# VHH binders against Protein ECM9 (ECM9), part 19

Target 1, 377 residues: Protein ECM9 (ECM9), of Saccharomyces cerevisiae (q02202)
Amino acid sequence: MQSSLPLCREFFEKITAYLDYHDFRLTITANQPSITLPYYVDEKAHSIELIIFKTTFLSLFQEAHTYFNKTFSDQSGISNENIYYMTVGFLLTTPENKTVYNVHEDLLKRYFQDNSVLVIPDLLVKEVRLIQRLLCSSNNRINKSSSLWILYRKLFVLSLDANTLVLPDILFVFHSSGSQHFSNYYCWNTARWFYDNLPYNKRIELFNLTKRFCFQNVKDCSSWSALAYMVCQQEEKKTDNIRDFQRLTSSFNVPFKINKVDLNFQVQPADAFTQELVKWIDRTYAADWPPYLCLLQITKFNITLRIEMDSVLLTWRNEILNFEENSGHIKMINNTPIVPEKFSNDLLTSVNFAHFGYKKLFLNKFLDKNKKEQSDS
Short names: E, the ipSAE of ESMFold2; O, the ipSAE of OpenDDE; V2, 0.75 times the mean of E and O plus 0.25 times the DockQ between their complexes.

## First folded at step 7 (VHH; framework vhh_8ghr_2)

Design n1 (from m5 with D33Y; at its last look DockQ between E and O 0.01; V2 from the best seeds 0.00; counts 0 for: pae E 20.6 > 2, off the site)
Fold by OpenDDE, look of step 7:
Parts: sequence; C-alpha cells; structure tokens
Structure n1 (fold): chain B 377 residues (1-377), chain A 121 residues (1-121)
Amino acid sequence: as target 1 above (377 residues)
Amino acid sequence: EVQLVESGGGLVQPGGSLRLSCAASGFTFSEYYAIGWVRRAPGKGEELVARIYPSSGSTSYADSVKGRFTISADISKNTAYLQMNSLRVEDTAVYYCARESFYGTEGFDYWGQGTLVTVSS
C-alpha cells in the first residue's frame, strides 16, 4: 500500500539513515538552482550532513498538514504508521505543536506497550536518532524546541529500558547543539536533567564536557548556569530531576526500577572547582559575567567555601583598587562595566575594565549576601 | 519595518500579577513566526520564559515559570501577551518580546525595547 505520506516517510528514512553515525547534521537551507533533488547528503569521512531545501521543507509540512486535516475530518482508514510519519513531518516543521506532540507521544507509548501498534523495525533506535538529529539541526526553531528536548528526556528513559546503542551519543548532542546555538536554555536545562539521572561515569563525562564548553564559551550564560548547577548539586542534592525521571518511567510503564539514586556522589569537590575557576578567571582576564556568576552561585550555598574565598576576595579587592587608582573608577550601568570613551579603541584597557568591573560586581554581590545572612541569623 | 513594542511592566509585590503586552508591527502572526518572551535579570543571563506559535496556539514555558505564567496571542490584534501570576522576587527582570523566524538559524531576529518588571516587597 503506497504510503499516504511518501514525503514524510522519505524524510524519516533519510534522517534515520546511517544510524551508527553520531556526527549527523541536519541543515535546512535555501533552494539551490543546480540541485533538483529534494535532499542533498554530504558524506564525509566521519560525519554526515543531510541538507533539506526550503521547498522540500514546505512540502513536508503541507503533506503532514493535509493528512492531519483528513484524519480529523474523516476517521475512517486511519493508519498508525501514517500517523507516525505525519507526526515526524511535524516534528521537523512545527515541533512546538502540542497536539502533534501528544499524538506522537501517544503512539510511542502504545508502541512500547503493544508492539502491534506500529510495525516499524527498530523504531526506538530510529526515534532516538531522529530526535537527536533534529536537536542538532541548523534551524533554531527546531534545535531550541522545548518540546523536542522534553521528548529527548522521555526517549532516554525508554532507551535505558531497551539498552539501546545510542546512549553513548547523548553527550555529543549537548556539545553539538550547544555549539551551534548560543545560550540554548533548553539544551543545557536538559543537560542538568541528564546530570542527575546518569550513571556516575557518564555524569563525570557530562560534567567535564560542560566545563570545557563553558571555558570555551565564556559568554554562554546557559551553559555556565548548568555548570554551576552541577557543582552545587553535589551538596544540594536536589531531587526534582530525579522525580521527573521516575514520573516518566511510570508514564511509559517502563519496568526499569531506578535503583536508589545515589545522591552521595562527587564529581569534583566544590572547593577544587572554585579554585580552578578563580585561577581560570585570573589567567584569562575573563571579561564576561557568566564565570563570575557561576562562582557566585557556587559560593552562595557553601559556608565553607565562603571562608576559603576570603583570600581571593582580598586579592581581587586590592587589584580593583589598584586598577581604579591608575585607570579611574569603574562605572557600572545595569551591572555592566562601562569602558570610558577614551579607552574604547584600546582593546587591552577595555578588557581590563570589563575584567575588573566584573570582579567588582562579584565582590559587591558577594558581600551583600553575607550581610543579609548575618542579619537573619 | 518590523517592530515589537512591550508594555505592562511595573512594580508589583510578591504574589502579585502583571500582564505584559507585545504589539507587533511590520509582519503578521503566521505559521512562519513564533513570539518569545525573554527576560534579563540584573547580573543574570538571558532566559527564554515562554514561546508561542500564534497560528497554532502552541506554547512552551521555562520550568521556572510553568504554572505561573501564561503566554497568549491575539492574531486579530497582532499582539502577544504574558500573564504573570504568583510573581516572585526572582522574576524581577527586563522582559523582552522577540520574534523567531521559521527559517531562522540564529535565534530571535527582532526584539522589543523591553519592559521592566520589578517584584519587591
């Protein structure tokens, strides 16, 4: 029976090709006059790029939409397989459509409860790859889709139960997605979720990946926030993400009993990380707020760390005073250091104003918090 | 020219409510655009608070505001709204409405001027 959604099916086949490749990139681009094919696949030695042209993209949407309308208007002859392909088309074209999302999720649930619902071989592996590759797409609407990231969490749970081979590639998704999209809130929020729900060895890997990413992307506030969370989580032991994981397992009737989540884990001691971060800030002359904010967040929750920071605070204070004496007072507008106009063309001095300015801001915020805590005690 | 104009910000007590409006001009709400509310708190990074696809009515929220904030859109008025209930001090920020293009690769392409929301006792 000719699939009623040949385009969506074709897309699914294309995006789930090369299942063993973790470095798969989905690119949506303008039509090229020289290319008449709906897709272009660039195969490199270690990576695959699937290029979808705009016309193809629109055609997929139209096909899915047409079928959607038909299905809701005429309930006769509905195929679960066709509905699935329809939803796949929509996950690409309209990922934030809640109705479609619910339909898609429902199909997955039914599939895993009753394998007779969908007759698609290796559906879980393909599904995971589909979502991973969407999340790593060049299109911001897709890669920053909260719905897709939520779905990714769900698929993780399912994958654990099925012991799928795609689990090792999870970290690649964060790196790839994060690298393509500056301050992707949902990506790094999901990273936090995974951090809480991964085995210890993988948790360490994720932590190190995040740390490296942050040091390479100083302005990325979302990743730095995630890093702060990961460090703090060792002490705070928040259970929200764990509870969510449990909820998801229940929702999908996954028999996977999460053994007692060991909340007593240590990836890197907070003091060690704090020292590392301080050294990094000083060495690189960090001129953006996220590293300082990360430091602030970590030191807010640990009294012991606060005590250890006293020497750093004193040093930074003296540095700031010395800088201001020589270069003038650092002015702040909306918590942003202002570079005097006379230094606007001096890159080094500009960086220094930002660097020492954010140190100053850090100190002020740090001290203000301490005063409040002393007044409340 | 594409313009987004926010309004409705102000000072409110914790537990209070505000409704922000984003009047869009230069384009029409369609399947090709999403509208996001993004907030910037002093000393904090940018956070996407809520997103709506006006054409479909599909919405998404940051976990930090789920259950408290509601994003909506009136296509006839070409205006998006953010109803903020149970406001907390940590919700204090400049709130921006922004447009996300369907084919965009670099996040939001147009931003409003922002409206300040201050939650303080």
Scores: ipSAE 0.000, ipTM 0.210, lowest interface PAE 14.2, mean pLDDT 88
Fold by ESMFold2, look of step 7:
Structure n1 (fold): chain B 377 residues (1-377), chain A 121 residues (1-121)
Amino acid sequence: as target 1 above (377 residues)
Amino acid sequence: EVQLVESGGGLVQPGGSLRLSCAASGFTFSEYYAIGWVRRAPGKGEELVARIYPSSGSTSYADSVKGRFTISADISKNTAYLQMNSLRVEDTAVYYCARESFYGTEGFDYWGQGTLVTVSS
């Protein structure tokens, strides 16, 4: 029925245009009295920010919603291109609308099997740009959308098809998106999926990116969990993500074979990483739990690493005993060390309660796993 | 430095077969590059005949050669191949092996010097 969706089409052109920057941010914000434009582009030396003003965002929502309701109510003749642009509006405004997501995905799948389904130039390139830049949004409904992260995996698979003309840089999104929202579970689970399915040289790059991110964002438990997964993969060799990738290649009729070299998960030896992490914890007086949980995860059921921890456990235990002798018993509420009120204005002592408290929590959890292992002998 | 060396060209009768090879050095097929075969016939422009991403095995072909030509790669030999069957006189051309980056937007960045394929009675 509708031959044009002017707002959704304009959004599509704006969001797919700006590719040559090292970092990207998408921001939805209140209108400024001095700015009457629907969009504003803020360019810096190594980054770009695309700003969508609130009235523009609401107009996009209304245009897409109106078209959606009319199309599914009337069943009148509607072009595939207009349906596509309507779904683009929904990916921005309501990305978890599963009905519209399924329509969007169906159009993409059909297009890659029969390119007459959509007459949009450079569609794969533009679709990848769209999804990457949506995922670089500071808006958590968009950035944390499980549907958009799943679509990104599917786009990677579709990009491997011999009929595709362009294959974009696949690692850009994790740095930009991870920094937008604390502990983004979907971002970092997607990083695990990519870690398992990337070529070996790109796997190394993703590992190093993730490691740098973790040490720069110590409280981000989702990124630390992904790093632990990546370290453990060299021994665990979990196949869930590889099987999902193979399922997707079959589902999309992409002829892909995993190369033997790309099944190599030996990036940084687990013992070397363990030593590095322990030294970092001690040097920085680490006062946040995620690094300790990472250490628990990588030493779980690896007898060589658990033996190497014996000296660390003894040292940490002695440190905890000395601290408690001088400063009082460390109490825990919901696995969080409690700073006694008499020390609440003493920053160094407060940090030490957290540091030695988390070492104490680590010891308790580590030894509980040892007891279970030994009792099964 | 990146090098591509073609071999396997020659003279063949219509209906015959040839297999072209492209030995790569300066990068490995475990990296995410496409390898393409491009041909230039006398008096004509260039035509991308076939493309493969060796790391994934994904392939594509020009309509003019679909069903007759097959591109493949051997990771262990760092070599790509073009199997040309049911050759026709119009397949006569210089065939170039070329590399396209994972990013895709620069076109082919390294080219071989070509190998001549002549199809005649």
Scores: ipSAE 0.000, ipTM 0.121, lowest interface PAE 20.6, mean pLDDT 82
ESMFold2 (binder alone), look of step 7: mean pLDDT 82; pTM 0.824

Design n2 (from m2 with S105T; at its last look DockQ between E and O 0.01; V2 from the best seeds 0.00; counts 0 for: pae E 25.0 > 2, off the site)
Fold by ESMFold2, look of step 7:
Structure n2 (fold): chain B 377 residues (1-377), chain A 121 residues (1-121)
Amino acid sequence: as target 1 above (377 residues)
Amino acid sequence: EVQLVESGGGLVQPGGSLRLSCAASGFTFSEYYAIGWVRRAPGKGEELVARIYPSSGSTSYADSVKGRFTISADISKNTAYLQMNSLRVEDTAVYYCARESYYGTEGFDYWGQGTLVTVSS
C-alpha cells in the first residue's frame, strides 16, 4: 500500500468537493461484472452519488489501519496531515472507533487554536461538508453513528466562531438523514439538541420540518418523540442541551455568550398543536401508535392541557364502546390491537380495530395514576 | 534516490517577476506527496512560502505572498513551479524546493540545493 495514504486523500477530496447539487449519496456495493473501476460517480440533475465498490472500500479500510498500526508501534515519521487523512479513512469505514475519533477531534481542536497545525486549504468548510455528507449517506453504519452526530454538534459550535459562513445546512441534514433511515434515534436526538440551541427563526424552521416529517412518516417513532420534545419544551424548559452547548463552547475556547442562546420556545402553542393532532387522528382514523404516544408525552405534566383533553377522552370512550358493541371486544397483545380472524379480510374493520384499539390504549395510559406508563399484556 | 533540483533564481528589480522550477526524481508527482517552496532570508529562519499536492492540485500560501506567488506542478514533467510576481526587496532569499516528510520528525524530508533570488534596485 502506498505510504502517502492515497485512498484516504482521494476520497476526502471526492466527498468534500464543492457541488451545485444538494443531495450527495455515498453507497458501498458489491463489485459488478463489466465494471472494473474502483469507484463510480453517478451525476444526476439534483444529486450526485459516489459509489465505492466493496474491494475498494476494504482497501481504504486496510490503508487507514496499516497507517494507524505504524503510528501506534513506531511513532516515527508521523505528520499531522497524514494523521488527519488516516482519521478520515476511519470516519468513512469504522466511525465508532473511539481511539481514532479522539485523535481526529484533537487535531481539529488544535487546528482551531493554531491554524498551522494542519495545512489543508479551507479545512473548516471541508470538515463540515465531510461530516454532513457522511450523515446523509445511505450506509447505516455511517448515518447512524453516534460519534459522527456528536462531531456534527461540535462543528456547529466551532462554526459560530468562524462567523457562521461555514454553518452546515442543518435542515437539509435532518430531512435527508431521517428519510434515509427509519426511526434514526441519533438523528432525531441531535435535532432536539439543535432545537434548544438554534436562534428563534431557525428553531421555527426545524419545528415545521420535524412536524411535516412526522405526518409524512407516521410510523417513525423517533421523529414523533422529537416532535413531542419540541412541543413540551415551551413548558418543560429543559436545560440539558443548553448546558452541553455551553460545555462545548468552553472546551473549544469559542467566545460565545450565554445570552446568544434564544430561550423562546413558543413556536406553536401546545394547545393548538394538541387540537390539530387530535383532529388529524380522528379524520385519518390513525392506526399507528407514535401519534398517540406523542399526545401522551405532551399532556403528561401540563394540567391545562389535561383538562382540555377531558372532552376528547369522553368522546373517544363513547366511540370505543360503540365499536366494541358492534364488532366485539378489542384484544391487546404486547400493547398492539389484534384484529380478529373473522375480520382479517375486511380492510375498514381492520383499520378500525387498530384505530379504536390505540385510542383505548391511550385512554388507559392517560388515566394511569401512580405509574409513568401502564403495563398491558 | 530522491533528488530535487531548483532553477530560475537571479537578480530582479522590485515589481519584477521570476519563475522558479523544481525538477524531482526518485519519486513521481502522481504519488501523494506535498512539494513546498521554503525560503531563508539572511538573518531570518525558514518560511514555508507555498505548498502543493500535485496529485490533487491542492495549494496553500504564506500570508506574506498571497496574491503575488502561484505554485503549480506538471505531473508529466515531474516538476513544480513557483511563479513570483510583484517582487519586493523582502522577498530576497535562498529558495528551496522540499518534499513533505512522510516518516521524518523534522518536517520536510528531502531538500534541493537552493536557488538565490535577489530583489534590488
Scores: ipSAE 0.000, ipTM 0.089, lowest interface PAE 25.0, mean pLDDT 81
Fold by OpenDDE, look of step 7:
Structure n2 (fold): chain B 377 residues (1-377), chain A 121 residues (1-121)
Amino acid sequence: as target 1 above (377 residues)
Amino acid sequence: EVQLVESGGGLVQPGGSLRLSCAASGFTFSEYYAIGWVRRAPGKGEELVARIYPSSGSTSYADSVKGRFTISADISKNTAYLQMNSLRVEDTAVYYCARESYYGTEGFDYWGQGTLVTVSS
């Protein structure tokens, strides 16, 4: 029976092609006069790019929407397979549609509970690749879709049960997605979720990936926040993400539970990381707040670390004083260092104002917290 | 279906050597799995002899076999091995290969049928 959703089906086939390739890029772009095909595939030696043109994108939406209206108006002749393809079309075009999301999730649940519901070979593998590739798309709306990231967590759980081969590509998704769009909160929030729920070796890899990413993306507050979380988690041992994982396993009737949540893990000692971060800040003359905020977050949780920071604080204080004596007082507006107009064209001096300004801000915030803790003790 | 199949057991004299193999199917060696060798001697309880995380190569041994036994894994073959040297009479047991999942029930979730190792003069 010819699928009543030929366009959505075609899209699904295209996006789930080359299942063994982790470096798959989905690009949505304007129509090109020279190209009459609905899709363009650029195959490189180690990467694949699927290009969807605007007209194709709109046609997919229209097809899915038409079927949606028909299905809800007339309950006759409804195919679960067609509904699935409909939802796939919507995940691309309107990923934040909750109704569609629920329908999609329900289909997945039913499928894994009863394989008779959907007759799609290797559906789970294809589903995982679909979502991974959507999350790594060039489109900001899709890449930053909270719904898709949530779905990705769910699919991870399902993939574990099915021993799917796509699990090794998880780290690539974070790197790829995070690199394409600045401060993707949901991406890095999901990274935190995975950090808590991955085995130790994979956790280390994720930590290192995040750390490298942060050092390369100094302004990315979301990634730095995730890094701070990962460092702090060694001591804080928050269980929220673990509980969520358990909830998901129950929800999907997955027969396994996390055997032993080892909360006593160490990826990198907090003191070692703190030292590394301080050195990095000083070496690079960090001129953005996220690294300092990360440092602040880490040092707030560990009294021992605070003590170790005393030398650093003193050094930074002296540096700031020296700078202000020579260049003038650093003014802050809304926790942002202000570069005097006379130095606006001097890149080095501008960077220094930002660098020492954020050091100053760090010191102030650090000291304020210590006073509050002493008053409450 | 997950399966573990042991081989290489047999009769050996004290001081001899054996190499056990555990061929795994239905899953691939990854960060999510450890492979253990568990032995059961007559009249004794189960003893975890050795454990390996094939992906990292990390290994652990019971004190009773430390320095004599070596656990290894070939990821390409999806097979784990137990090299047993300097065998003793007390090493006589049925040796089981078992999978431990990071995600799952407590302990080993899949077991082989076992292979008998008899050390006798």
Scores: ipSAE 0.269, ipTM 0.655, lowest interface PAE 1.6, mean pLDDT 89
ESMFold2 (binder alone), look of step 7: mean pLDDT 81; pTM 0.825

Design n3 (from n1 with S56Y; at its last look DockQ between E and O 0.01; V2 from the best seeds 0.00; counts 0 for: pae E 21.8 > 2, off the site)
Fold by OpenDDE, look of step 7:
Structure n3 (fold): chain B 377 residues (1-377), chain A 121 residues (1-121)
Amino acid sequence: as target 1 above (377 residues)
Amino acid sequence: EVQLVESGGGLVQPGGSLRLSCAASGFTFSEYYAIGWVRRAPGKGEELVARIYPSYGSTSYADSVKGRFTISADISKNTAYLQMNSLRVEDTAVYYCARESFYGTEGFDYWGQGTLVTVSS
């Protein structure tokens, strides 16, 4: 029986091909006159790129949309399989469509409750790959889709079977997605979620991945925020993500629970990380706010860390004073250091103004917080 | 099928030593699993003696055996060990190895058949 959704099915087959490859890139691009095929697959030694052309993209949308209208207008002859492919088409083309999302989720729920609902071999593995590859797409709308990232969490919960879960690829997803589109809040928020719900070794790996990413992407506020969260969890021990995990397990009737969340778990001692971060800031002459903000967040909750920071604060203060004596007063506008116009063409001096300016801002904010805490005690 | 098989139990004099082995099959010592040694003495409840996460080597011990017992694992052999030194009469029990999943039901999900350790003069 010819599938009523041949295009969506074809897309699903292509996007779930090469299941063993984690470096799978989905690219949406304009039509190319020289290419008449709906898809182009570039196979490299260690990576695969699936290229979907604009016409193909639109055709997929049209097919899914047509079926949607038919299904909801005429309740006769509804196939769960066809509905699934329909939703797959929409996850690509309109990932933020809540109706489609709900339909898709419901199908997954039913599948796990009743295996007779969807008879697709290795559906869970393919589903996970589908979502991972969408999240790693070159398209900003898809990559930053809150719905898809939420779905990814749900799929993790559903895939809590040693035979179906592809945990090693989780780290790749964060790195790949984050690298393609900077300051992806949903990506790094999901990283926080996973940090709280992963076993010890994977948690360490995720932490190290995040740390490396931050050091390579100094301007990425979202990743630095996630890093701060991970470090602070050692002290704050927030349970929100764990509770969410539990909620999801219940929602999907998954028998697996996190047996023991070790809230005392430490990937890297906060003091050690703080020292590392300070050294990194000084060594690189960090000229963006996120590293300083990260430091501020980490030191906000730990009195002991604050005490240890006293020497750093004194050193930075002296450095700032010395710089201002030699180069002039650092002016701040909206918490941004201003480089004097006379130095605008001097890269080194410009960087120094930013570097020492953010140190100055850090000190001011740090001291202001301390005063407030003393007044409230 | 997940199986745990204990070995190495026996009769030993006070102050003696024994080494218990727990051979695991049907799963690998990954980051998802801990192995625990649980003992049951006659007339007493179950006591978790030691726990190890083989993948990263983290260990914990009951206070009653700290300094005397050492839990270890060989990932290549998929086997956990309990080195018991300075054995005491009160250590007499059936010793079970059990698997604890990071994701799963509460507690230990699979148990071995147990091995009897008798400490007697």
Scores: ipSAE 0.117, ipTM 0.535, lowest interface PAE 2.2, mean pLDDT 89
Fold by ESMFold2, look of step 7:
Structure n3 (fold): chain B 377 residues (1-377), chain A 121 residues (1-121)
Amino acid sequence: as target 1 above (377 residues)
Amino acid sequence: EVQLVESGGGLVQPGGSLRLSCAASGFTFSEYYAIGWVRRAPGKGEELVARIYPSYGSTSYADSVKGRFTISADISKNTAYLQMNSLRVEDTAVYYCARESFYGTEGFDYWGQGTLVTVSS
């Protein structure tokens, strides 16, 4: 009737509701003939799932698209609020639409400079909640949208000059989004960006979350790579993400004063983490490659850690030789240890072939990198 | 110069199979880069279908293709493969081979030109 974009407005209300810090999941699923509602909310003790039925999803797109065509044809019936809600519909349905992304971002920039541009209560808080919860979608197109992850970074920057403290939902967002899809590199790349730019206390929280995630998801290469990045920052001090943050603060005219304590990247000393990881590998008979690759990445740029690894390398080499004497030479195909067929029904021996095989692979790659470092210096 | 070259696309009936290849040059699979297959359907965004670290063989898959697609790599040929079985109409897309940067700061840093896969009767 009199209101425009009723579906997109309802979606915005639904996805920005629920102020509790719970696990959140956004699911798009097929309609059931017996259910006529456009949404279903499955609320459990500490988790909420917002279910959007496929006809509702398609109707949201159609509503937003129809309005988009109107903004091109006739300016007299167009309001900033309706443009905003239209873009919200597109962020859900086609998050990689660059034209609509740019319109959405422009409205946010203008709102930050002049709150009268959009008359939506608590817009920045709701916008952050919207983007965070879109990133908690089980749908790949939304969860892995590089545009939404980039917008999330921009919202962090914009929030720094707002009168409202940006409450970090980082532990929930990265855990939930990372857990939706195995080895979610978009999520973990953004975690690196936040690691470099968060206040020190929040950096500690993100480090500990990432570490817990890695040990609970041992095969997840993207999370282990992010953890290695975080440990290495205390030595490498890469500035790419910090310079991007500074570029954004300048671009949005957000004044920012860096605190000395927030330049501290030593959350867990690299030698302490290295010792912990080596002990964990030995104690658990680690039989997956990502922990070993993490260790390689950490020791690549730190000669002191390379020297401290000498006793570990000797111990592991002797273990490998002893195992091979008793069980036969470890063969590798595509850097994967091969269990001989005569042991294929022996779980303990199969784990040992993987464990000592990956130790052997680590040794070979560590010595090659160490030799290359000495040759290049 | 890093290059990725896809091959193996084509027209196939629903339920059929195709095998995509991605030949890499300018780096070796013994290095620690991830290789991904990313698809773009007409009018839709990008979807990471499968990922492999060829150096050690670890793999991951999108839920939409689990059990139907298999990613693999041959280090000696510096080539990654995507075996696509039980193909559906919704698998129709341009499939790109892409390399994830070692440090992960920029996501996928090199892309192939893409190969078209069409699933229809």
Scores: ipSAE 0.000, ipTM 0.116, lowest interface PAE 21.8, mean pLDDT 81
ESMFold2 (binder alone), look of step 7: mean pLDDT 83; pTM 0.836

